VH-VL binders against f1rd40r3617to3795. Designs and how they scored, part 6

Target 1, 179 residues: f1rd40r3617to3795
Amino acid sequence: FNISVQSGYEAISQELCVVTCLKDLTSVVDIKTSSRPAMIGSLTDGSTETFWESGDEDKNKTKSITISCVKGINASYVSVHVDNSRDIGNKVTSMIFLCGKAVEDLCRIKQIDLDSRHMGWVTSELPGGDHHVIKIELKGPENTLRVRQVKVLGWKEGESIKIAGQISASVAQQKNCEA
Key: E = the ipSAE of ESMFold2; O = the ipSAE of OpenDDE; V2 = 0.75 times the mean of E and O plus 0.25 times the DockQ between their complexes.

## First folded at step 1 (VH-VL)

Design i9 (framework fv_ifinatamab)
Fold by ESMFold2-Fast, scan of step 1:
Structure i9 (fold): chain C 179 residues (1-179), chain A 121 residues (1-121), chain B 106 residues (1-106)
Amino acid sequence: as target 1 above (179 residues)
Amino acid sequence: QVQLVQSGAEVKKPGSSVKVSCKASGYTFTSYYMHWVRQAPGQGLEWMGYINPSGGSTKYNEKFKGRVTITADESTSTAYMELSSLRSEDTAVYYCARKGYYSGWTAFDIWGQGTLVTVSS
Amino acid sequence: EIVLTQSPATLSLSPGERATLSCRASQSVSYMHWYQQKPGQAPRPLIYDASNRATGIPARFSGSGSGTDFTLTISSLEPEDFAVYYCQQYSSYPLTFGQGTKVEIK
């Protein structure tokens, strides 16, 4: 199961046999990084020409991007843009996605390994349910890593969800965090 | 090529001290923690401690506290491990190892060739 | 201190056979690594963070597990694979290694 993340986002619910239009929630979530917080704006500026680069603060620690959802915000997908082809000295070769109610209480969702030449969006479906924090742990062979953009897609409670279309393909929805 | 080159084998008497060196090349010395691990003949691996060459902060295994001192010389990209009050049980191969501290990857990715320290009367 | 117990202590197999090595931790571990050591040599990194192969490690080596139970699998033993294998945790200090599993020729 792979969803293209661009303007005009769509998700398919196998359980309900419906297609749901996702909303870009990136501007309403709180994003923190393991280092260089002054560069967080580069992750959400809409440009893949700018980047967040990790710094000395997390030199001997796990490098990560943490997304906190405020009450009433339900994240369904998180997408991360990595450009290993340009960022030769700052490659991201693996991402671990975690979620939970708080940063100290996270469950592993999945691990996605990236080609050493990867360029583009990496998208993870998030478990259904009441999760407030999403953490993306980043791995790579170099001392510092670069991430160019982050997007959060989902819906707001109390807003109408536009349901359209018919089932064109079989899809799976991951509902549980990996233990 | 990233490599760690250690000093040669030593034979020491009980009660003396030994200082093993580990010279780094092929990477930025101050960007990686340097750990020390020993292995007695026919036995498993035992962690001794580490140094952050940037600033010189150290952490030691309590088992060796008071006897082990780990230092680093940034100008020569060399780490040192000194063990005092040597006993016969300290006979072991001593390794330096670089911590690969990439996000979540805390494995020792580069090892020195090892230095055999023999403690005998 | 986290105690790592490897089993079996010795695994006697022939080339072409599958080897399955276990490492059990006395408490939950977030970072588990595997190393291979041949006589007279320094340990060689095999698997990082439970399941990632180190550079130059052939695809026959795989790692899995989480929490307290971790496994290293060699799908089809080659002559150069007969060695001692160590697991190592980096979740808390002091860092600890398992006692080793020796994979030897039957």
Scores: ipSAE 0.000, ipTM 0.448, lowest interface PAE 17.9, mean pLDDT 81

Design s1 (framework fv_sibeprenlimab)
Fold by ESMFold2-Fast, scan of step 1:
Structure s1 (fold): chain C 179 residues (1-179), chain A 122 residues (1-122), chain B 111 residues (1-111)
Amino acid sequence: as target 1 above (179 residues)
Amino acid sequence: QVQLVQSGAEVKKPGASVKVSCKASGYTFTGYYIHWVRQATGQGLEWMGWINPNSGGTNYAQKFQGRVTMTADKSISTVYMELSSLRSEDTAVYFCARDLGYDFWSGYPDYWGQGTLVTVSS
Amino acid sequence: EIVMTQSPATLSVSPGERATLSCRASQSVSSYGDSYLHWYQQKPGQAPRLLIYGASTRATGIPARFSGSGSRTEFTLTISSLQSEDFAVYYCQQYNNWPLTFGGGTKVEIK
């Protein structure tokens, strides 16, 4: 799914998709990256005009963004904005989503390959259950990679989701993470 | 301490443009959205729009679309609101306010500027 | 374009009395169990001051005599024992939908 959001409190724009009903939980999750902490603000500032750039100090490690959810938060989707059309020297051509109870025990959800001209949101659905940690691994042809924004979509436990502007019963995710 | 300081009062003729400034201090300027709200004499509050100072991204109320422009200058931690094609109905106090938005569906103006009176008369 | 309607337009109250202010939205301003409704106080010549956010949470430094309640389309602000410094105009605002909209205000004045 590609999810587009404009600046402000605008609704998520996606045809026929219940993900439109989900709340952005990005401000209430903990985010760590393979880059230094000072660059994390660019991922959560609500702007695709700023960027997070990975370091190249450790070529032995995959560049990554790790998201940790607190108790009571139910993350359903993670969206990452990649702009290869502007970041021509820092392209992201592959993205791997993983999840688990702890950073030491993650399983692969999916891999999404991006074309060299990709511009927009890259979204992964998250499996239901006790997955408190989400990791996004980034790959590309250059040593340094750029990502413009990250969003976490979901709801607080016990809340009903809103479908097409109306409230409906809560929906449980039942897919297992991919090994 | 968080503070928003606005430019001084302005008097304009119908058809002119006005540009009001709002200088921020005491916090990370690029970390918070800024709203613009106006209030005509003896009337209620009217939301005009907001700006993300980090990106320059904006969202305007439909009533002002095409007449309002909001910009930010990071080097001096200042946002601007420019309103063109002024009419007598635009006579109001214009406020800037910082948004403490916590998520996609919520947020609130927690700190306000002192207001700028703009008078439009012939 | 949610229309916010406040009533009464003017409320005359003696010091020490209870004041109850109403705010009605033309459509629901609640989502996911939360109500996206703020209350502000404005004194003459001053900028608005945030009193209550999320319909019922007092902002920092706001006295306990101020309380908010309600959900969906019907909201109330209550001042349990009105003090002399509470005479002001009170505005409600929804932030559930763009554009953000304010009520017309309720002026609380000395009886």
Scores: ipSAE 0.000, ipTM 0.440, lowest interface PAE 17.9, mean pLDDT 78

Design s2 (framework fv_sibeprenlimab)
Fold by ESMFold2-Fast, scan of step 1:
Structure s2 (fold): chain C 179 residues (1-179), chain A 121 residues (1-121), chain B 111 residues (1-111)
Amino acid sequence: as target 1 above (179 residues)
Amino acid sequence: QVQLVQSGAEVKKPGASVKVSCKASGYTFTGYYIHWVRQATGQGLEWMGWINPNSGGTNYAQKFQGRVTMTADKSISTVYMELSSLRSEDTAVYFCARHEYSDYLDAFDIWGQGTLVTVSS
Amino acid sequence: EIVMTQSPATLSVSPGERATLSCRASQSVSSYGDSYLHWYQQKPGQAPRLLIYGASTRATGIPARFSGSGSRTEFTLTISSLQSEDFAVYYCQQYNNWPLTFGGGTKVEIK
């Protein structure tokens, strides 16, 4: 997913959820990492050639990326780009996605195990409602892990229509969108 | 004794709202999340959502989003689940259950006795 | 959502017999070496009771005749010598993915 930050996507959700024009919200959310905060810019620069690599600060702790939404911002999907094929010494073999109203109030959304050769986007759909914090917990066999990119898709207050429908798998799998 | 005690049976008309209570005792109320699970007669268990009594934070299953509201009153160690726009298919026993969030295994170790909600015209 | 499928729907066994209950997930519920799969027992007119958590760990007060096994997508609950008090419906549940989902249940009937 290397294409325009200002592009909108229209999606529908099951169970009387919302049809919305999905926007790339990555530039307007607050992102924190469990270590090496100076490398956070590598997660949001639009390039999968750069990476965030965890450091000694979280050597014996759970490695994580935490995303906080400001008022008026509603996240619908979070996508994480992992390249285990290139990052052979820093592989991510599992991800846990959590969300809630505050960091002390998180519920697990899903857990995804990654192949040792995984390359590409890993996407989690987020529940509707008043969630403001998304946490991505990372595990792998090495002391340090690498993540190449993070994207947050969603909508701003006033830009949604409520209908019933199904989320297409293609939205979750959109990666490396070459022009 | 650690226990969750729920309010009594309710009979409601279609379109009404119902508010079920779940009173905790014997443990630190703010240390555990409370989940709501329902079961229609002769059917299986269906998860509805959870509330953190400490923060008031909630997370609801998409099927109930917009119709369910969960709240907590720390002064009386009680959680409430309110379901609006009731339909006949909402007729079920509603259970509350506690769990402690951890890095590992999040099981429901203590359950309320259940509250039967009947929706009929 | 992860779909949990239990089989058989009904199992009729005599006291002292071994009962084997199966639970299959539509995708893996195991990660980090742990299985986020729990088993509950529900007797008529009662709330569910936790039996096994993490696929294989017995909850406090649960008799040794109950055992759980499995990983990833295939799980089994075994009652080695069924007693009259084991008449109940048994549900598996996953906590690996949101929303939380339960199996349809297996009813164990005593002959």
Scores: ipSAE 0.006, ipTM 0.511, lowest interface PAE 12.3, mean pLDDT 81

Design s3 (framework fv_sibeprenlimab)
Fold by ESMFold2-Fast, scan of step 1:
Structure s3 (fold): chain C 179 residues (1-179), chain A 120 residues (1-120), chain B 111 residues (1-111)
Amino acid sequence: as target 1 above (179 residues)
Amino acid sequence: QVQLVQSGAEVKKPGASVKVSCKASGYTFTGYYIHWVRQATGQGLEWMGWINPNSGGTNYAQKFQGRVTMTADKSISTVYMELSSLRSEDTAVYFCARDTYYEWGEFDYWGQGTLVTVSS
Amino acid sequence: EIVMTQSPATLSVSPGERATLSCRASQSVSSYGDSYLHWYQQKPGQAPRLLIYGASTRATGIPARFSGSGSRTEFTLTISSLQSEDFAVYYCQQYNNWPLTFGGGTKVEIK
């Protein structure tokens, strides 16, 4: 996907080590969409040949994909696959990533703008801390837009991860202690 | 016209694996997702996961992650569900069902079911 | 996961009478006016059969005596003038959140 992943004996950066040690949590998170929830299955099927397309019910509202994590699941990265080259009438030209404890407590993480011919994964690192909800707001030039796949990488709280490199055992726990 | 026909009953010992087939006919096989749902005797329905026959992509319920594998063979319009490390609690009727995921996600056609018995 | 609760577990009804079955979700299964709640009928030894999808739309071939209603977390399946072939177990299912979940079922039996 749109981040470099490297493993093996060759020296690797702390960032690459974190990514290679994380689990794919996509099957254990809850995913909702602003419209057409019947098409949610196409976002997690492992294929970029299928898609979720927003419906007319949200044409005048913010189109979005919302990911909810149960207690004990820590999401570190979220990746979204967009194929504007194939989806000419349903392009995504901007994504806004938000996260928080609940949908009422969301804060913007970042905005990523996509060119009109973008094809591939768009990845956002999630900030450390107490996050149960991740929302991806989507914008495009047409009334409807398409997203082909979503993936979530992270770990389960309480798990020990043995990793190569200098961050061994630190990735599986919060970097800061909280009250 | 539309039919999903499953393989016959199986008896397995604990620790074994079982592979159930579901053969589709009467529609475009690659146009619909197939889900697997099981039901223990006298109990309710439990969703296991789905496969997209066109791409081979899958999504499994967490309870079965690491034990279940779903595959599709487009040349014979057949989906397979393999469950490994069988336990007595896996004794159930296993159903395949067709999903209209681009609409409401309703299961409009079901296979007849395959009884898998796990006993020592 | 969303927990689906059906009540009653067993409903005894005479032929020709009305049956009302309830299904409750632990959280909303509706999205922007649409409810991703489906009803299935299962007879002994048979696979389930789709009755109602989207809370209120009858599937192809389903008699008019079956009707569905409700939204968000509260749903009802109604069978007007029960026929002998309607004695079965009925399941509700949500398709709004993963994993997909079913209710425990309501058995409709002869009084």
Scores: ipSAE 0.005, ipTM 0.479, lowest interface PAE 15.0, mean pLDDT 81

Design s4 (framework fv_sibeprenlimab)
Fold by ESMFold2-Fast, scan of step 1:
Formats: sequence, C-alpha cells, structure tokens
Structure s4 (fold): chain C 179 residues (1-179), chain A 123 residues (1-123), chain B 111 residues (1-111)
Amino acid sequence: as target 1 above (179 residues)
Amino acid sequence: QVQLVQSGAEVKKPGASVKVSCKASGYTFTGYYIHWVRQATGQGLEWMGWINPNSGGTNYAQKFQGRVTMTADKSISTVYMELSSLRSEDTAVYFCARDSYSSGWYEDYFDYWGQGTLVTVSS
Amino acid sequence: EIVMTQSPATLSVSPGERATLSCRASQSVSSYGDSYLHWYQQKPGQAPRLLIYGASTRATGIPARFSGSGSRTEFTLTISSLQSEDFAVYYCQQYNNWPLTFGGGTKVEIK
C-alpha cells in the first residue's frame, strides 16, 4: 500500500488522519536464497553495486529469494533491485512475487516481466493480513541470475503511529515520515 | 476476429474424468495465456487456473490442485482442461478465457471468452 | 485469498434510471497506481463479457453510460441511464493476487 495523510480533520479515525510510519524492516527479517547463501549479505548491504548471483547448483531449478518475517513484524512492500544493463550474462527477465503464512502455502501476488535492459527497483505491494513468508521467484535466459538489493518495508507491532507525509511505493524514493 | 470455441456438453458419472477443449483462432496462439473459469447453475464465477500455451506452464487454484490438468496443443491451437475424480458439485458450465496481455501482466483481464461447456455429473 | 463482496445481491431499477453497484475487496487490489479490478456483464445463457478494466477504463464497444470508479478496496460500477439490454448479472474480479477471485455478482432487474 502507498500510505499518505491528508492535512486537517480528514481522518481514518474521527479526529485526524493518522497512519503507521513505514519502517525499513530489511535488517530484522530472515532472508534465504535458492543457492549461494554466502552472498545473501550483498542483498541487504544498502548498495546496488554488490549483488547476489545464483549458483550452478540450481541451474535446473527455480531461482528464488525467500523472506521470513518474525513474530510482530508486518511487511507491506517488498522491493528488488535488478540491473540487466550491467548484468548482461545474468539477466532477470521475469519475477514472480508470492506470499503466505508458510513456504508450503504461498499464493502468487503478481508476475512482472522485465525489459532486457531493465535497471532499477521492482516493488510489490503485499496484501494485508497474516503474511509470514514472501517468496520472489526469478527467471532469465542464462544459467545464473543476479539481484543487487532487496528491501522490506512495513511496521512492527507496538510501534508508535505517526502522522506521515506522502510515501512513495518505490523503496529508492522512500522518505522519513517525520522529515 | 479472435474466437475461442469449446467442445460440447458432457455427462459423466461420479469418479470419472472429463476433458474439455478450447480451440483458439484469429490471433497468435502462443502469445496469450488461457484461463479456465467455471460456474455452477445459479451461482457465481470460480477461477480454476491458467496455462501458458508457449511454455506449457500452469497455475491452478488450490481447490482443484491434484484433480485438474491443463495442456496445450500448438499444432491445432487448442487448450484442454481435464478434471478428474468428478463429484456432483463439479456440475457446472466451464469457460475458457483469453488473458488480454501476454507479457508484463499489468491490468490483465479476460478480453475474449469461449461459449462455455456444460458438464453434468450424475449417477 | 482475497474475498470480493458485491452489494446489493439484486437491484431493481426503472428504465432510464441510474444504477449503482458496489464491490469490496478484503485487501487492497491496487498496486503501482493501478487498480487490478475488472467488471464483467453476463446475460442469461451467455459467457461473461468484459465491461470495465482497471477500475475505470471502458472496454472496446461498451456504451458511455457504463462507468467505473474506486481504488484499493472500494469500487463502484454505475449505469447512468439503464436500458432494457442492461438486464444482466454483473461481476467484479480482482487480478492483483493469485488465486484470481470474483464477487458473488449483482443481478440488475428492470422494474
């Protein structure tokens, strides 16, 4: 969801429109990959100059990134950075987002086909409710694929609800809700 | 002139299988996904799954997983939907429908529908 | 699974009057500025026909009296001047999540 607050007494509640400020949850979620788990740190280091590259061990399998939310963590958006313009031999041409309560019980959210020269963030809004697992399935013409960054936005149970300005659906355009 | 033409009505006994066909014409068969949607008498529409005729890839609704199989024959531009272990609750009109967009999948919708195939499951 | 709820189940209006049909999703079906919500019209004995896609865009050949609006979880289909050929069941459908789901339908009857 792309959340925003209208100035004044136009409210989700009866007094003032107040929404939970989206937080970068990437450091508190558990991330697993279909191959080369030693490279997972490249997905969360805050840099699009590093990458996770899938290994030869999954060349005949669906390549994927699986995100598991711990108790009290609620994900609203997941964003994936792909740079086909630099990763000529490791292009991602299709991406499927899935979510559910467990890895064995996932529903597809959407599929996005990427241009052969794609560069930038691909963002999926997550449905409301009990989502503990988000899976991103990746396809491309090469034996190995590259993903440069992953970000998860949402809220934590028990956190303060704050008045937020307009919030971009793109993680690259995210702003502090108080600034 | 895009057209989807389905096979004729079927009457089956409980426990049997039925295979419904959907023949496409007027467009590039491998360029568009085909979905299957059913409708029991006097009831609403229920999505069953889709097939990509180009790759043979499929995605089925959980309710039908293990009982439904979707296949495509490129040589005759025909998609099939086979439903096994039939129950009386499977009595419905079965529709095939073309997905409007073969890539990108944004704002995908069913732009053309087959005429429907009535499948009756009775003893 | 996203549950789609349509109301009312049956709507009776006189010819030339305005009809308003509602569709509610249990979760947002809008992403990236677009709404993945579509409306279909089904007449007795026929296959459904695409009426409106993306919440508000009329499909080719659909008369201007049909309009759609809404976003996120609340959507409306409006028929500004009901004609006799508009007697039908109308279904909303979401295409934001798998499995794809339809509303239960609203039957429009001319009084």
Scores: ipSAE 0.000, ipTM 0.468, lowest interface PAE 16.6, mean pLDDT 80

Design s5 (framework fv_sibeprenlimab; at its last look DockQ between E and O 0.04; V2 from the best seeds 0.00; counts 0 for: pae O 9.7 > 2, placed apart)
Fold by OpenDDE, look of step 2:
Order: sequence, then structure tokens, then C-alpha cells
Structure s5 (fold): chain C 179 residues (1-179), chain A 123 residues (1-123), chain B 111 residues (1-111)
Amino acid sequence: as target 1 above (179 residues)
Amino acid sequence: QVQLVQSGAEVKKPGASVKVSCKASGYTFTGYYIHWVRQATGQGLEWMGWINPNSGGTNYAQKFQGRVTMTADKSISTVYMELSSLRSEDTAVYFCARGYDYIEGSWYGMDVWGQGTLVTVSS
Amino acid sequence: EIVMTQSPATLSVSPGERATLSCRASQSVSSYGDSYLHWYQQKPGQAPRLLIYGASTRATGIPARFSGSGSRTEFTLTISSLQSEDFAVYYCQQYNNWPLTFGGGTKVEIK
């Protein structure tokens, strides 16, 4: 899985840029779901063959995945993989990304509607600052829905993540547009 | 019967490490955290952190960052808490406790507790 | 972190009398109508026992004389008629934010 990181490129000159090398932080964050916590492992096992399926306990409610970052962990991107083409009867048609310091004080940062055939990753950039909680609210047309994977990219405090690179401004701009 | 059974009392020298075990029975690790909470003699309860025994994920209180390590062996339904660089102030009873690992489950609190393990740090 | 403050530190009550314990949070521990505030009972030499969860729901096996109330930052544990087995230390705990935090406890002792 490759994510184009728009914020990871800072053009210094025509030929020089600073590239931010983000790390996969999925293994060091806490992940909670609104139902069937026993299936959470399927969200982070690196396989799109497995999935988390919401349970009956939230059949008439908005489903959610909540990611909590520990101190020193800075999440920059969160990505969710769904496959509506395979998950017939368990489709996701709406995602709302929220973030904040606590679950009771979240702000919407992205909302996206998915078509009935969507297959792939949905990514949201996270704002900088002291954000410890990321919540993804999920809706679909059926009582239950499926999510295949969750990925969190970011950086740890105290670690250098900037790499000097030599790319043209045009290439940098293209990378930004692909993000 | 759902229960958590902890290892026996420990006596350690300053600077040493201690590893306390917590064995779960009567349920599976999936869906639950194991929290560690300590209590100095005559003092209140202090949360140290949690581990997800299924995924191995952890979250430590800042006070113990760099000094505490929580691990799990799913094959024997056991969680471990290791505290290094022990000080006299670490003398306490250490408890493991079960909590749910989903957001709605936080509403239910810590419903099962181990019997506690006394760790004494003395020169 | 959320600071939990319990009062009084010690409560002297006679058997059969009403006991009222207070717990204050430095910030709201309620979200979407639910309070993530729990009460634990601890007797000497024993592990804490879950008494009330969600501010007002008695845990399994807890007698009806125990009740909890409150929301946001103010919470109360009430023992309507104190029994001999109720003399213990009671802790409130918030489960709304990491790190989890406990109050300092209230010791209920015989008057």
C-alpha cells in the first residue's frame, strides 16, 4: 500500500526539496470499534482478505472505528480500506473523519460518500497539533457493514523524519496533486 | 468462572527489575484489555497502563514510560508487567484488571480484578 | 489528565445511617449522554471490586442500598442504610480519557 503524502514535500528550490518520511504507526495506536471488538485484529493484519464486520449491537446506529494515539505519537494520515464490490449486503456508503483531544470533543475534518462499487483506500489528512483521538463514523444501506483495513501514518516525537531530496518543482507539485 | 490470578509476592533491590504475571481464565482475551493498577501501602489506586493481549498493543501512563513493559502470551492466557529500575517508591501492591477494548465497553469499567501482587523494593 | 477529587477523605457513619460520597472531575467525563464514571469498593487486604459503573448502574451482585448519580463533573455515591460489611474505602474512576485516573478515595468508617 502506497500513499502519496502531499504534506511530505517541501520545495526549497527548483531542484531541491525536503521529503518527510512518515512511519506506519498502526501497531502503536489503540483501535476500538463500536461493535465486535474480537474482529479488530482483522483491521490491522495487513490483509484485505479479512475484515471487521459490525454487529447487531449497532445495527440501527452509526458504526465507528476509534483510534487513540499515545503521547509522542503524531498521526498525519488515516486510511480506511473498504470493498463494496465484495461485501454485498455490508456496504459502506458514507465515511466521516473526526479528530480531537478527546472523544467528546471531536471536529469533522472530512466527509466522503462512496458508491456501491467502491473498492480501495479512503484517506484523510489529519491536522497538526495535539490530536489524540481519531474517529471514523461509518454508514451504509444495510444493518451491518464491513471494513477491511485501517492504516495510520505519522511520526514519533524526537525522531528525524526529514530527508533531503533532489526533485524538480514540477515533480513535487505532481506528487501533491496525487495526494 | 471468570478470574485473574497473579503471581506471588516479590522482594527486589533498588535498580532491579520485577516481572509480575496475570493469568486469565473463564474467558478469551479477544475483546478485552488487561489494565495494571498499583497501590502503595495506605495510598490510593494508580493506573499504570493497559495491554491488548490479543494484538499486543499497549498504552502506558507517562509516569512509567521507558520503565514499564507489558507483554502477553496468548497460548497460556497470561499477561506480564515488567517494571525496571526499581525504586523504594515502587513498593506497592500491583493489580491486573479486565476492561473492554471497544469504546462502548469503557462504560462498564474494570469488572474483574486479580488478587494483587506485593512488590517490595528495599536495600 | 483528568483529576478526580473525592470528598470527604474520611466519613464516619453509624450502622443504619445514610452515607453520601462525592466525586468531582476536573473536566467532563460524560459523552453523548453517558457518564464514564465508575465506583469501586475496596476492603483491607482485598482487590477493588466494581460497585457502580456508568455513574448509576449497579454491578452484578451489588445490593440495592448502593446507588450512584451525577453527570459531567459531579458525581455521588449513596449508601441508603449502612451495613457492617460496607465499611471500606470507595474510589471513583473516570474511564473517559487516557490516562485513566482514580479519586483519592473515601474511607467509610464506623462512628
Scores: ipSAE 0.006, ipTM 0.584, lowest interface PAE 9.7, mean pLDDT 88
Fold by ESMFold2, look of step 2:
Structure s5 (fold): chain C 179 residues (1-179), chain A 123 residues (1-123), chain B 111 residues (1-111)
Amino acid sequence: as target 1 above (179 residues)
Amino acid sequence: QVQLVQSGAEVKKPGASVKVSCKASGYTFTGYYIHWVRQATGQGLEWMGWINPNSGGTNYAQKFQGRVTMTADKSISTVYMELSSLRSEDTAVYFCARGYDYIEGSWYGMDVWGQGTLVTVSS
Amino acid sequence: EIVMTQSPATLSVSPGERATLSCRASQSVSSYGDSYLHWYQQKPGQAPRLLIYGASTRATGIPARFSGSGSRTEFTLTISSLQSEDFAVYYCQQYNNWPLTFGGGTKVEIK
């Protein structure tokens, strides 16, 4: 019987084991593109056979994907899938990752340059803090470009794994030369 | 069974604000964007913007930027559209409509519409 | 923004006959085989009803007499054998570019 004694012991053990882990948050964020809203679903459908392609309203302008998170959602990584090997006339050769509290208050985190044959995921780690907006600015040699997927990894407030000692969170690893 | 039900007609004076509600039922509220579209008497349809009811994120037509605010309350499956600084030209029927299915990543048009809310702006 | 122009503004058609409605976009609303255009029907005192999505696909429950065609900037809605319930206003709507825009409508009325 002695359920009370077991409960007390378990509480002590549980406090030693709490860590955060990464989850796919893509379905709970809002995504806006600089053009062609009809194709936004291609960024989140889990398929590399579909794409978002920038439109005429961006012809001589910066192309972008903007991701907005509600309070309580903590994005840790953002990943973008590009396939320059298939998208010959719509290549992406540069990505700039920005984040901040609001669209008007963004800081540049990282710039990644891609070769003309790149195929696969490009990932940026996001800094800690209270950012709610992630923006990816895209460049290529043509007036239009294609992106095939976007993923957001992170955690929701209050979701943790209870394990003894410190362990590594599940981390999405991207090798830019695969997939 | 899938349904959008809007609040009743309103009469306002110029310079006032109006807030129209749109209650969803019969589907996963957070799985679709809600659009707002208005129609003046004898006129065509005009898109005002949309809201993601899961995130609260919005996208407004530039014409309404600064005057329109859309919000969502997930606990009661309801979206609100507020239009401020009303003018006589804002007299119209205001519709909410379910559109983009971002859970499946596809769009099949505005397939479910509310019944419309007449807003009359007169002195 | 993309201006959608519908013609004619009013179309008088006898019951049982064919109605052909035109919609023209000021810029392409298609890319690589997909067209980002919808058709809606609206009867007096009612909300619009989705008829055709993606230029050519009938929405659920829409009778086979409704068909859509076209690409890029030129689109057509055809009602192959007009029924009494088909007298309404028809709108095209593009969703290729921000902001989303509708055509001015074509009123189909009994001749």
Scores: ipSAE 0.007, ipTM 0.583, lowest interface PAE 9.6, mean pLDDT 82
Fold by ESMFold2-Fast, scan of step 1:
Structure s5 (fold): chain C 179 residues (1-179), chain A 123 residues (1-123), chain B 111 residues (1-111)
Amino acid sequence: as target 1 above (179 residues)
Amino acid sequence: QVQLVQSGAEVKKPGASVKVSCKASGYTFTGYYIHWVRQATGQGLEWMGWINPNSGGTNYAQKFQGRVTMTADKSISTVYMELSSLRSEDTAVYFCARGYDYIEGSWYGMDVWGQGTLVTVSS
Amino acid sequence: EIVMTQSPATLSVSPGERATLSCRASQSVSSYGDSYLHWYQQKPGQAPRLLIYGASTRATGIPARFSGSGSRTEFTLTISSLQSEDFAVYYCQQYNNWPLTFGGGTKVEIK
């Protein structure tokens, strides 16, 4: 399941009775690309009709999107929208999700192959802790490739709620979590 | 000789912490990651995490987040794994192992292992 | 997390016979033509020993009787002519997704 959200979600721990509010953090993280930085705005504009397309300068190198979180911001999920059905000459056929404290310390979190007609979100859960950098490495058969959108979901420190006892079904529904 | 040598067996009480060392020799210490893997008696292998000795960067399995800390001392080519709030279920042999997490075009397993350190947690 | 399932749990084989060990991943551990799957051998009281990395490449010093194959979710370790020194527990391990996970092991024992 891909994660798409306009408002916050509650993540509920059944054993610990903890509610964690998930928020769209995309606007408060720093995003860099391996090429064509002028197109970064297309990744976060809320539209899958626009795209970031890699440049000629990285044609024989790993293409990537790097997300940096500031102190107090905790990313839990990262989602990337790829549309190989429209981007026939710029297909993404493989993705590697990495995270760590710095770009020099990245650990592979998830690797996935995308079929030649993939259209939709690709989501990776992220490990907890002080992993401030998320890198998405992209592979495809052509010199350039396209990504349509990126989203980061998580929480800000101080926005989790501890609930004791049995949790009702209504509490598990989408909620705007504002502290 | 390329080798990893671990500290000796430890006996701890529940709630205590243990710190296991892993000393590397015969290769460039900062050129490889060190993984920690444990094995309870008669059970399979369980990955705990890795450390990059060059940077001090770490990555831990979710199960151990908040209880494990991995550190490296470049001056003596030694990695440490500290596990806190010990429970009887933490009784296991703890191994360090040399490996790579990711190198594009080359994917290596854990090719050199320490001899293991038995940690016993009992009241 | 990716769950690795090994079968059989125990395999009884006579020396000189072929042993075939299976490893299944709960989701694909292959990406862009490569398989992120290792095989290890462990004898009682010893640390694991790397046998095969990348599903099919023998590690340095590993005899030719050991071979690995497979892709995506289905992998096999074959020992073509079992020697007395090969009686051990064998583990597969994926490194495609965090956290790294091992199979439960297959014990190869003398018949």
Scores: ipSAE 0.237, ipTM 0.717, lowest interface PAE 4.9, mean pLDDT 84
ESMFold2 (binder alone), look of step 2: mean pLDDT 90; pTM 0.935

